# VHH binders against o26223: the designs that were tried, part 173

Target 1, 191 residues: o26223
Amino acid sequence: MKLLWTSQHIKVTVHIDGKVSKMDVLEAIKTRRSIRKYQDREVPEELIDKILDAAMCGPSAVDERPWHFIVVRNREMLEKIPEVHPYGAMVKDAPVAIIVCCDSSLEKIPGFWVQDCSIASQNILLAAHSLGLGAVWTGVYPLEDRVEGIRRLFSIPEHVIPFSVIPLGYPAENPGTRDLFDPDRIHLEKW
Short names: E, the ipSAE of ESMFold2; O, the ipSAE of OpenDDE; V2, 0.75 times the mean of E and O plus 0.25 times the DockQ between their complexes.

## First folded at step 12 (VHH)

Design E14 (framework vhh_8pnl_2; at its last look DockQ between E and O 0.55; V2 from the best seeds 0.00; counts 0 for: pae E 2.1 > 2, unsure alone 62.9 < 65)
Fold by ESMFold2, look of step 12:
Structure E14 (fold): chain B 191 residues (1-191), chain A 121 residues (1-121)
Amino acid sequence: as target 1 above (191 residues)
Amino acid sequence: QGQLVESGGGLVQPGGSLRLSCADAGFTFSNYDMAWYRQAPGKERELVARITTGGSTNYADFVKGRFTISRDNAKSTLYLQMNSLKPEDTAMYYCAKDLWETYVPDYFDYWGQGTRVTVSA
C-alpha cells in the first residue's frame, strides 16, 4: 500500500523569462491604457494565472467574492465573440480573452456584485499591464443583448451573469499617457 | 469650455480628395485622444478614425487605407486627409475627443457642428 496524494491544482510557479515584475502600483495605474492591437504571440499560462490571482485579491461586498472567470484561447470561439458583441471586434485578434462573470448564487446581498466584478476587472487590467501585456475592458453587463449573446455562446447558466470580456496580449500599439488630474473634482469637508 | 470647429468639407467627384480640419479654441488639445466620426443621412454616427496622445491610430474597416488621421498639437488642430472618395463617404463629419478608454461603446458627449462632405456620382 502506498501513500497517495490527491492534488487538484498542483502548480510549479517559476519566474517568467527570468524577470520579476517591479512596476510601482501608482505607475501602473497612471500608465495603463486600453490596448486593441496585439502581437501574434502567445500569452503563457503562467501570466494568466498571475492575472487571475490578482483579480481575486479585490475586496467584495461582505466578502461574497461572486466572480468566476472563463479563459478563452480557442480561435473559433474568439472569432465568434464579435458576432454577439460587436464592440469587441478586437477580440478576434487577441491570443486570449478573459470573461468576468458573477455567480448570483454566491451573492450575499443583492446588487453589489456589479462593484465586485468591476474591481476584479480593473485588477485584471492592471495586472496585465504590470506583466507587459495590453488589455481592454469591453462592457457586457448591463447590455441585455450582449449578456444573452455571451451567455449563449459560452453555455453560461442563467444564474451566472457575464459582466465583461477582456481580450489581452502583448501590445502592438502605444497609446501614450494622459494627464487627467483635475483639482476642481476635489472637495474638502463638503461639496 | 472647449469648442471644436470642423472645416474643409465640400462637394467632390468620386475618386477625389478632401482635407478636413478641426480646430479647438478652448481646451488643452494635447491631453486628449481625438477622433473623426461621420453620420450619413438616415444612419447612425460611426467612428472613422482615432488618434491617441501618443500617436497611435485606428481606422474603421471601411477606410481601407484611403484616409489618414493626424494631429498638430502646437496648433491644437486635428486633420483627416480623405483620398479616393466614394459616394458612400457622403456624410456630415465631426471631430470629437475620443473615448479611447471607454468600456461602454456608445457615448456621444462632445461634438462640433460638423462639416459636410458630398461625393456625387
Scores: ipSAE 0.403, ipTM 0.712, lowest interface PAE 2.1, mean pLDDT 86
Fold by OpenDDE, look of step 12:
Structure E14 (fold): chain B 191 residues (1-191), chain A 121 residues (1-121)
Amino acid sequence: as target 1 above (191 residues)
Amino acid sequence: QGQLVESGGGLVQPGGSLRLSCADAGFTFSNYDMAWYRQAPGKERELVARITTGGSTNYADFVKGRFTISRDNAKSTLYLQMNSLKPEDTAMYYCAKDLWETYVPDYFDYWGQGTRVTVSA
């Protein structure tokens, strides 16, 4: 996979009904929903590259950047993921999935890799949404059965920890919007 | 914290119909995905149907077009129209509010007390 290093500003254009719309970061965050149904449509490699570029733009503890990404397009492999991931049923219906992993050998400070991989995973979701794709974060870590299942399935070495499986595709559902703003969760100066 | 209240359960003959309702007296109903689950005696709780804030629906495989989930945001009420009921549909039916869009039973924040559906000749 030739990752197109586009150092350039990812111009995210969402094609809705043949129209290209620009989605800013706040819009992406606010309107993003988990998508678990996908069209029978392939995701261009260019979009995956953009998504992965975004995934690597997040901060990490002391710049450790412990993340690795497995891009899965093989139908047989996609169909096997639900066998080891009980809540990953939608993965078999996606044209592509990204598995976010941590290389523990890159960790500089213990424990921060979870935060780092979470940031990467969220950036994948946001980028996907901004590009007109749907995605969902299916957690792997810290559930041992899932971690081991994904590890075996993809022959992931012991020092690498699968963190999340993120299926992606053009959305085949409309989850709608939510307003989850809760002022009670905001504390001024102190708890 | 809001309370979900299910109603509409009862005894019906095979092939009969029921309409379940779930009234939400809690948080803004329109902001959350909703679902129906059921639990038969000695069995695990299982998803029956879910509906998003946007109106997208998903059904369990056993539904096979027999049930329809819908919502009325103005009334803060969730519905489950059940047609062509079978003895195997006998269970306690629960309404659930999903605050995290996980669609995982254990992570639903709110459950009702349930309404019993019995399908018997």
Scores: ipSAE 0.328, ipTM 0.713, lowest interface PAE 1.4, mean pLDDT 87
ESMFold2 (binder alone), look of step 12: mean pLDDT 77; pTM 0.772

Design E15 (framework vhh_vobarilizumab_d1; at its last look DockQ between E and O 0.01; V2 from the best seeds 0.00; counts 0 for: pae O 12.3 > 2, placed apart)
Fold by OpenDDE, look of step 12:
Structure E15 (fold): chain B 191 residues (1-191), chain A 121 residues (1-121)
Amino acid sequence: as target 1 above (191 residues)
Amino acid sequence: EVQLVESGGGLVQPGGSLRLSCAASGFTFSNYDMAWYRQAPGKGRELVARITTGGSTNYADSVKGRFTISRDNAKNTLYLQMNSLRPEDTAVYYCAKDLWETYVGEYFDYWGQGTLVTVSS
């Protein structure tokens, strides 16, 4: 069943000149939800390219850009991912998944790659959402069993560390919006 | 299944005119913004014209005043009237469908196979 997006997910303004406003960055951030159900619909390559472009636009420590991306569309491979990632069950139902990896040989400062790949992963989620797709971040690193599982499954070299698996697709669920603002988490000047 | 089928391309002399058509099926045509894209040899795909569900139109600067996008919802057809054609208009032209009924952005998820327009003397 095709789920139509509502204004709660995407706010669009049609201008008199025919231009339509894009989803602004705050809207994208605030309305993004983890989507774990997908339509039986393929994701165009153009959208994946845009998502990957966004993934590569994030900052990285000393501009090391250690990230690599495996785009998985093969049905058999998608179905195998849950075997090594127990919380990745939804991956088998997605038309595509992106595996974010770190090439450790590209690190200039040890340890910051986690931040770098996190930024890339979050950008993937935001970009996907802004493009009308649903996605979810399924963590691989730092769980060794998942890291090695994904490594073996995709023949990832030893110097490359799989970080996250992000299934994507047109959403078949609507979790709604949420308010996670917590003023108790904000400290002024000192703890 | 969503389908977009472009037609109307061909060879035309500079200053000539062509009318492209896009037959749409597999979705509620009237509920989606539509667009024409083109891709010239060695160049990226670029937006040519867009038309909203409400009939508002937007054009690339390079085609303003020469091209007209329109739609016939009863026929599920998108049109591009191209007048005063120039050699630089030579490209494969693609019909595109917006992602969602409620998403009226600059993103499109379905494309036809395209129709070749060649402008040459």
Scores: ipSAE 0.000, ipTM 0.261, lowest interface PAE 12.3, mean pLDDT 87
Fold by ESMFold2, look of step 12:
Structure E15 (fold): chain B 191 residues (1-191), chain A 121 residues (1-121)
Amino acid sequence: as target 1 above (191 residues)
Amino acid sequence: EVQLVESGGGLVQPGGSLRLSCAASGFTFSNYDMAWYRQAPGKGRELVARITTGGSTNYADSVKGRFTISRDNAKNTLYLQMNSLRPEDTAVYYCAKDLWETYVGEYFDYWGQGTLVTVSS
């Protein structure tokens, strides 16, 4: 048992779906911050499954759902990501990273896959946050040197485009919240 | 009107210390992550240190262990304590609102004229 629940006479597995969520969606959106420092703790496969389930719930252009995800836990591979991603230094310290990719053979209309993968990437961040994890989106596409480097490192075929690398883990920092609401960005009825 | 006024620079010998200050006005200081940037002669601007609204800090590798960023939200002031100064730290130092939430990498942003730090024997 990974939760504080204990029983003297039974053996139970940790049940993520039995855990009460204490974060509503608006709170998650407003309090999510980029987390670049992680505890030295394993992230259970069950939590990754929930995060990826959430990632796939996003809308996509004409329902094309072009996304694929590579789950990376291997230390050697995580340590190599900074060699091809200049702003991915924190990835080497993460217990796991998710690479969001587009399979171009699934595109039904050209050019919307970027929005589709952006939606999936943001959903990963929010789902991780709601589950008590911290994450950060490190951009790959459209920076060709990063795209090529990640494709080489993970043996990603030419028709598949790595979009983002998202390291995640239990957070070891608290960046705090910000109040960034700006009424001047809101235009009623017209510009 | 947004204003950031850096101060505390000067001439110091290697191994010395300086404390930089940045007085902020014209915006709600406590709502923003803040950073120090520097630009050495003939070089581009680089991030030195950053601090979030919640007090989490991040440092460039070149200054880690020697510099300390801090903030006083009651005084709308950002600080950089610079210890064990080296000639390579010679630069104009700028304070700025930070881009903690960038997903592409760091995009350097700064305000004001900066404050010159010269480390020379």
Scores: ipSAE 0.523, ipTM 0.759, lowest interface PAE 1.5, mean pLDDT 87
ESMFold2 (binder alone), look of step 12: mean pLDDT 80; pTM 0.802

Design E16 (framework vhh_gefurulimab; at its last look DockQ between E and O 0.01; V2 from the best seeds 0.00; counts 0 for: pae O 3.3 > 2, placed apart)
Fold by ESMFold2, look of step 12:
Structure E16 (fold): chain B 191 residues (1-191), chain A 121 residues (1-121)
Amino acid sequence: as target 1 above (191 residues)
Amino acid sequence: EVQLVESGGGLVKPGGSLRLSCAASGFTFSRYDAAWFRQAPGKEREFVSRITTGGSTNYADSVKGRFTISRDNAKNSLYLQMNSLRAEDTAVYYCAKDLWETYVGEYFDYWGQGTLVTVSS
């Protein structure tokens, strides 16, 4: 009986005794950086699930939630992305990438899907950062050559619009923290 | 409009030192990260060092421990102190406005002709 409690306690302690820390949301926003170098280390499926859960928590226009996500782990596919995405060279070095897409058949108010998918993309970056991962948003839409290239590469149907490609992994670089607050961008009561 | 003017290059013997300067104008220098790049004859341009608006610094492995980046926001200036110079450091050195957080396009800008550093006996 005592051994059963010890086994349950050890199992719970191992899960609690991980490297995961609870990061304040303002800290996450201020310290998140684009990460383009990754360790040669797998990203567990459980972390990807948490990141995608976070991606889907954002608001959307009339709650349309038009987003779809393609999770790419296949090495050959990751290596092909730079061929159609000129600024996505680091994707070939990532253990995994997430492609954020809009399914236009879910769009309820025209044109707001861009904001919707931007919200999902930023949530992916913040969630990855809070889990000890590094990520970078590489823009696809509205650059038509990138949209068509990614669509062809991943067999994305015509009514689905690839929006962003987000490679991620355990970081192998530290770009440092920035000081970007600019009071001149703040206008009280009017312009 | 945006201008970055590099200076301080020259001929130096192996083991010697040089200090490069970059004068910035046409933008709010203190609000941007800044970087040094270099291009050796027949080679691609390569990253040398970066300094953020928050004061964090990064170095390419090939120069770490020998080069020191710094900035003086009051003078709109970026510096690179180069010590223990080697023949492989011979290159044109470029000052750049760092666009690290871009999600479209390249993550640096070049704005000048650069300054030539030649390390030879």
Scores: ipSAE 0.602, ipTM 0.786, lowest interface PAE 1.3, mean pLDDT 88
Fold by OpenDDE, look of step 12:
Structure E16 (fold): chain B 191 residues (1-191), chain A 121 residues (1-121)
Amino acid sequence: as target 1 above (191 residues)
Amino acid sequence: EVQLVESGGGLVKPGGSLRLSCAASGFTFSRYDAAWFRQAPGKEREFVSRITTGGSTNYADSVKGRFTISRDNAKNSLYLQMNSLRAEDTAVYYCAKDLWETYVGEYFDYWGQGTLVTVSS
């Protein structure tokens, strides 16, 4: 049974001390996990807007902001994505996916668009998590077969490069938290 | 359609009691942690009380000893017994459920318009 949600619902984070707050940015970063199972629940457009707003708030090289976003809710299209993205199986189960793209015509310095779109993609993940959603980054670029597959599927112009597909939904799994801190990866002043 | 409908609010004198009810529909409320929030005029929303699927409860310090949260799974409902009401308890009270049934988290959704509780002499 598909749960329908009104746009009027409000999300609240309750801390142990009984205070109502938004998720702390460090908490969002540290507790975020890739979510590949989703509830049969629609994601309000308002949340998508907030996520996209966050996606556009990241820095970009010389402020080129080359990113575009395709919001996909159509079930048929969502179900087709795994056909061209072998590791995107979960997309068909998500109520919505965001495809992050680069408009190469907006690129001012060659190559930095990858960083720009990565930042945007990560912001999507963090924002989603902070809003109580689960998401996963499924890489498209730089794998040519995926790039062309997504391009063809969504009729993306040649000058626009699909970068990532990010399914989103209310999580139906809890992978738990993990400690990824590795002091061996930290070098002081020199390698 | 998921709905939470609050009721039971009203005007009460200081020291009085009210019992708020929240009727859930469109989902099984018992599968979620549930909570009450309130928002006073000109103030931010604040946590009032929570009850887990396991029956554990917690309360804001301001309402401890005065308020009691409970649930009736058969009725798919949540309740808040409010005793010894104070002027500062005046607020719109909202019923909420956890975002996730499979996750014990600190995130809640509420949809209702709330129920107004006014404590005044």
Scores: ipSAE 0.039, ipTM 0.500, lowest interface PAE 3.3, mean pLDDT 88
ESMFold2 (binder alone), look of step 12: mean pLDDT 81; pTM 0.818

Design E17 (framework vhh_8pnl_2; at its last look DockQ between E and O 0.01; V2 from the best seeds 0.00; counts 0 for: pae O 12.9 > 2, unsure alone 61.5 < 65, placed apart)
Fold by OpenDDE, look of step 12:
Structure E17 (fold): chain B 191 residues (1-191), chain A 121 residues (1-121)
Amino acid sequence: as target 1 above (191 residues)
Amino acid sequence: QGQLVESGGGLVQPGGSLRLSCADAGFTFSNHDMAWYRQAPGKERELVARITTGGSTNYADFVKGRFTISRDNAKSTLYLQMNSLKPEDTAMYYCARDAWETYVGEYFDYWGQGTRVTVSA
């Protein structure tokens, strides 16, 4: 049996200067898009702090909170990331990127760190969007070449695993909203 | 930055009172924590008072019950009632808006132009 739901489209107006109105959590989730073009404008440290605070508010397995974050503003380093991340071209154009990492020594139950870091990464995206920033999740783990590339580039110790690279900036594009609701993906009680 | 406009500053004698106002016209005021900061000449900006969306308030230690922060969501206006003013309260007072949800740190990233308060005999 399938649920009959209707989706609502929320139009988000993004100003040229990146200013947005306060949005609720559902609006943030529904209207968030991957942003790969950024204004030539610096992101205030206060916004990064808010984003990181949000990143750390997600749940984790048995509260292990294995995540670490590398905040990258250095232009040279940002420009080097695409060299080891073929789908990270936009990183060089961002004023800042956050690298989400897992400290494996903090892991209490094997394997859940991926979920933990995913939650943290998604919170970064949502928080960024709610603050009028654009961001995109560029996956690092589990691709070995990307993991090792980022590791070497940032001198990340062996017990720490880079998980994602998230460039952020004031958006220079507006992809609009999309409806991703699919009732065919909803099953009641059984498959 | 949002459109925050402070008013109500001025010259007052020690022991006097002032009421500062901050009009917020740029965003949904009721959804934001608000705060008053001040900066005296040659000193760092410091928090004076904070009020959450839920109406909870926090004050700096130096306030000692002399100031009251309040908000009128219908008017999108923040207030700071300042009583028993002292010379050391002389500063530029700034209204600040939190761009994030309630109780998410002490990060305010929208500021007004400030209003000057001078307490002098």
Scores: ipSAE 0.000, ipTM 0.246, lowest interface PAE 12.9, mean pLDDT 86
Fold by ESMFold2, look of step 12:
Structure E17 (fold): chain B 191 residues (1-191), chain A 121 residues (1-121)
Amino acid sequence: as target 1 above (191 residues)
Amino acid sequence: QGQLVESGGGLVQPGGSLRLSCADAGFTFSNHDMAWYRQAPGKERELVARITTGGSTNYADFVKGRFTISRDNAKSTLYLQMNSLKPEDTAMYYCARDAWETYVGEYFDYWGQGTRVTVSA
């Protein structure tokens, strides 16, 4: 239920007007975890649109913006992904997945598309988290068997490179947070 | 010396139970996702179970509900309760910090000699 409703018998608050979470950016970055278990609950198209809008806001090499996204909701297709993507087993249980791709015809500087698509992929994870969703980045590129398998499954043309598969949904687990700060990784002025 | 120390292995009959322990000797246990791995003679090491700092768990398919991973952060100790043991579970068992946030594949690292579990045929 996403209706704002209140009563002296029952008090409930729901989100019905498309409000975006106002999670602090540092909180989002520190608390985002890989989520591999999802509720049996649809993800509204509106939230996917917001996530993809965020994905496209990242910087790219010379503003080349080489990314394309395939949104997969079809159960049979989601169930086939693990057959060609060994570490994508949880994808079959997700209500939706986003495949991040590079269109190599959009490259303006060769070789930076990996960074570009990585930025888009991380933005998807953070945006999903800020909207109350859980996601996990499952790597496709540069593992050639995974690249070929996903390309064939989704009829992706040869000049388009599938980079990552990101299943997402309302989380059915809470991995908790970690304190990973390591001052020995910080070098002042020189190595 | 930062080293994880596994214990609790032994010889059991098929259908028996064991509880494995892993003690942390040198890092902040509560800040790490943890896992149990196993390696049978002549086979590759394989993930058995994972547990995050927040208590979320995941099990290899071969576990089929027979094992339970748990942690006690106050004692810096990881556990694996193993029930309904089969001869196929005979292996060296290792604990390690888990790469829950990996985006490529399972990765493990371990800091001890492991503890042997033998299930007689």
Scores: ipSAE 0.636, ipTM 0.806, lowest interface PAE 1.3, mean pLDDT 87
ESMFold2 (binder alone), look of step 12: mean pLDDT 77; pTM 0.778

Design E18 (framework vhh_8pnl_2; at its last look DockQ between E and O 0.63; V2 from the best seeds 0.00; counts 0 for: unsure alone 63.3 < 65)
Fold by ESMFold2, look of step 12:
Structure E18 (fold): chain B 191 residues (1-191), chain A 121 residues (1-121)
Amino acid sequence: as target 1 above (191 residues)
Amino acid sequence: QGQLVESGGGLVQPGGSLRLSCADAGFTFSNYDMAWYRQAPGKERELVARITTGGSTDYADFVKGRFTISRDNAKSTLYLQMNSLKPEDTAMYYCAKDAFESYIPDYFDYWGQGTRVTVSA
């Protein structure tokens, strides 16, 4: 017997439908924290796909979209990252990491790729948070030794620049929120 | 401009205990992640423990199980309970606002004199 794809209720088995409340975008921005401790729990490929879809939704200079992403799940590779990227020590404990890269052959206007990849990186953090995951941005570019170490470890071509390494997983910590609004940083009409 | 003032250091025998305090004189304490650092003579400053606004804590490997970081937001005070002290814990101890959200390495921000802990028979 074949099951049709049209409804979740084709089976007569009753299941408890749990729903996670949708997170308001301002709440996501305000409550997102760097997460460096993760549960021993696999992150489904489906969630990684949603996160990368979000990463690619950002604006880019002249729509150049210079980003590429390396998804790392292999335990031995994750454990090697701290050997070349000491700021990423927690990556060895993550179930998965995303490396955000710039393909310089896609650059249409020089010098804006850093902003482009920063936008993609922040979108990864926000999307992960909205899906109940925790993540942390560990800086690679512009530290030349970190860039070359990551490039070597993952066989990244010379024209591709690793920008950031973002480990993620279900959080095993709750850093809390901060109230960072500072009206002295706001200038009306002029400085 | 805020000032952090550390206290509670002193001379103690191995196996003893001390409780360090850090008082905040000039900012909204509850909005900052906080940390304790230490520096022994001739050594770089190193992270001892950190605590976030939400109470999540992290400890250096050399200190786990012996030290406990805590905070009292109502009193604007950070604490470090140090038990089972060893001679290698001898150092100046500093509190600082923690750069927990930094995507490059944390730096020790110094806003006070520190408090000296000496562990010697």
Scores: ipSAE 0.503, ipTM 0.743, lowest interface PAE 1.6, mean pLDDT 86
Fold by OpenDDE, look of step 12:
Structure E18 (fold): chain B 191 residues (1-191), chain A 121 residues (1-121)
Amino acid sequence: as target 1 above (191 residues)
Amino acid sequence: QGQLVESGGGLVQPGGSLRLSCADAGFTFSNYDMAWYRQAPGKERELVARITTGGSTDYADFVKGRFTISRDNAKSTLYLQMNSLKPEDTAMYYCAKDAFESYIPDYFDYWGQGTRVTVSA
């Protein structure tokens, strides 16, 4: 898979009801929802490239960039993921999934890889949403059964840790909006 | 902490209908995905129906078009219209809020006390 890495500014064009709309960053963050139902429609490789580009733009501890990505389009493999991931049922219905992994050999400071891969995973979700796709973060790490399941399924080497499975596709549901702002979680100057 | 209060349960004959209600007296109802679950004696709690804040719905396989989940945000109330009830539908029915998009019952924010549905000839 020759990923055309064009360093070009991701012009996000979202087709909503036949209209092309640009989604800004705050809008993407505020309106993003987990999408677990997908249309029977393929996701263009161009969009996957943009999403992966975004995934790699996040910061990492001391710039260690420990992340790797497995792009899964094979239907048989997609259908097998739920067998090792009990909350990954929707993956079988997605046209594509991204598995975010950590290469532990790239880790410079122990433990920060979880943050790094989390940032990458979130960027995938935001980028997908901004591009008119739906996605959901299905956690793999730190659950050992899921980690090992995904590892075996995709022949992931021992030094590489599967972190998340993110199915994505064109949304087939309307998640609506939520206000998640909680002022009780904000502390001024001290706890 | 917000309280969910289910109502509308009762005894009905097979083929009968019930409409369950769940009143939210707590947090902003419109911010939550909502769901109905049921638990029969000796069985695990199972999903019946789910509805997002956007109005998208999902149903368990056993529903087969017999039940309809809906919500009224103005009234902060969740509904479950149950038609063509069967004896196997006998259970305690629970209303739940899912603020985290987890779709995992164990991590739902709030559960009601439940309303009992009994389907018997």
Scores: ipSAE 0.294, ipTM 0.691, lowest interface PAE 2.0, mean pLDDT 88
ESMFold2 (binder alone), look of step 12: mean pLDDT 77; pTM 0.775

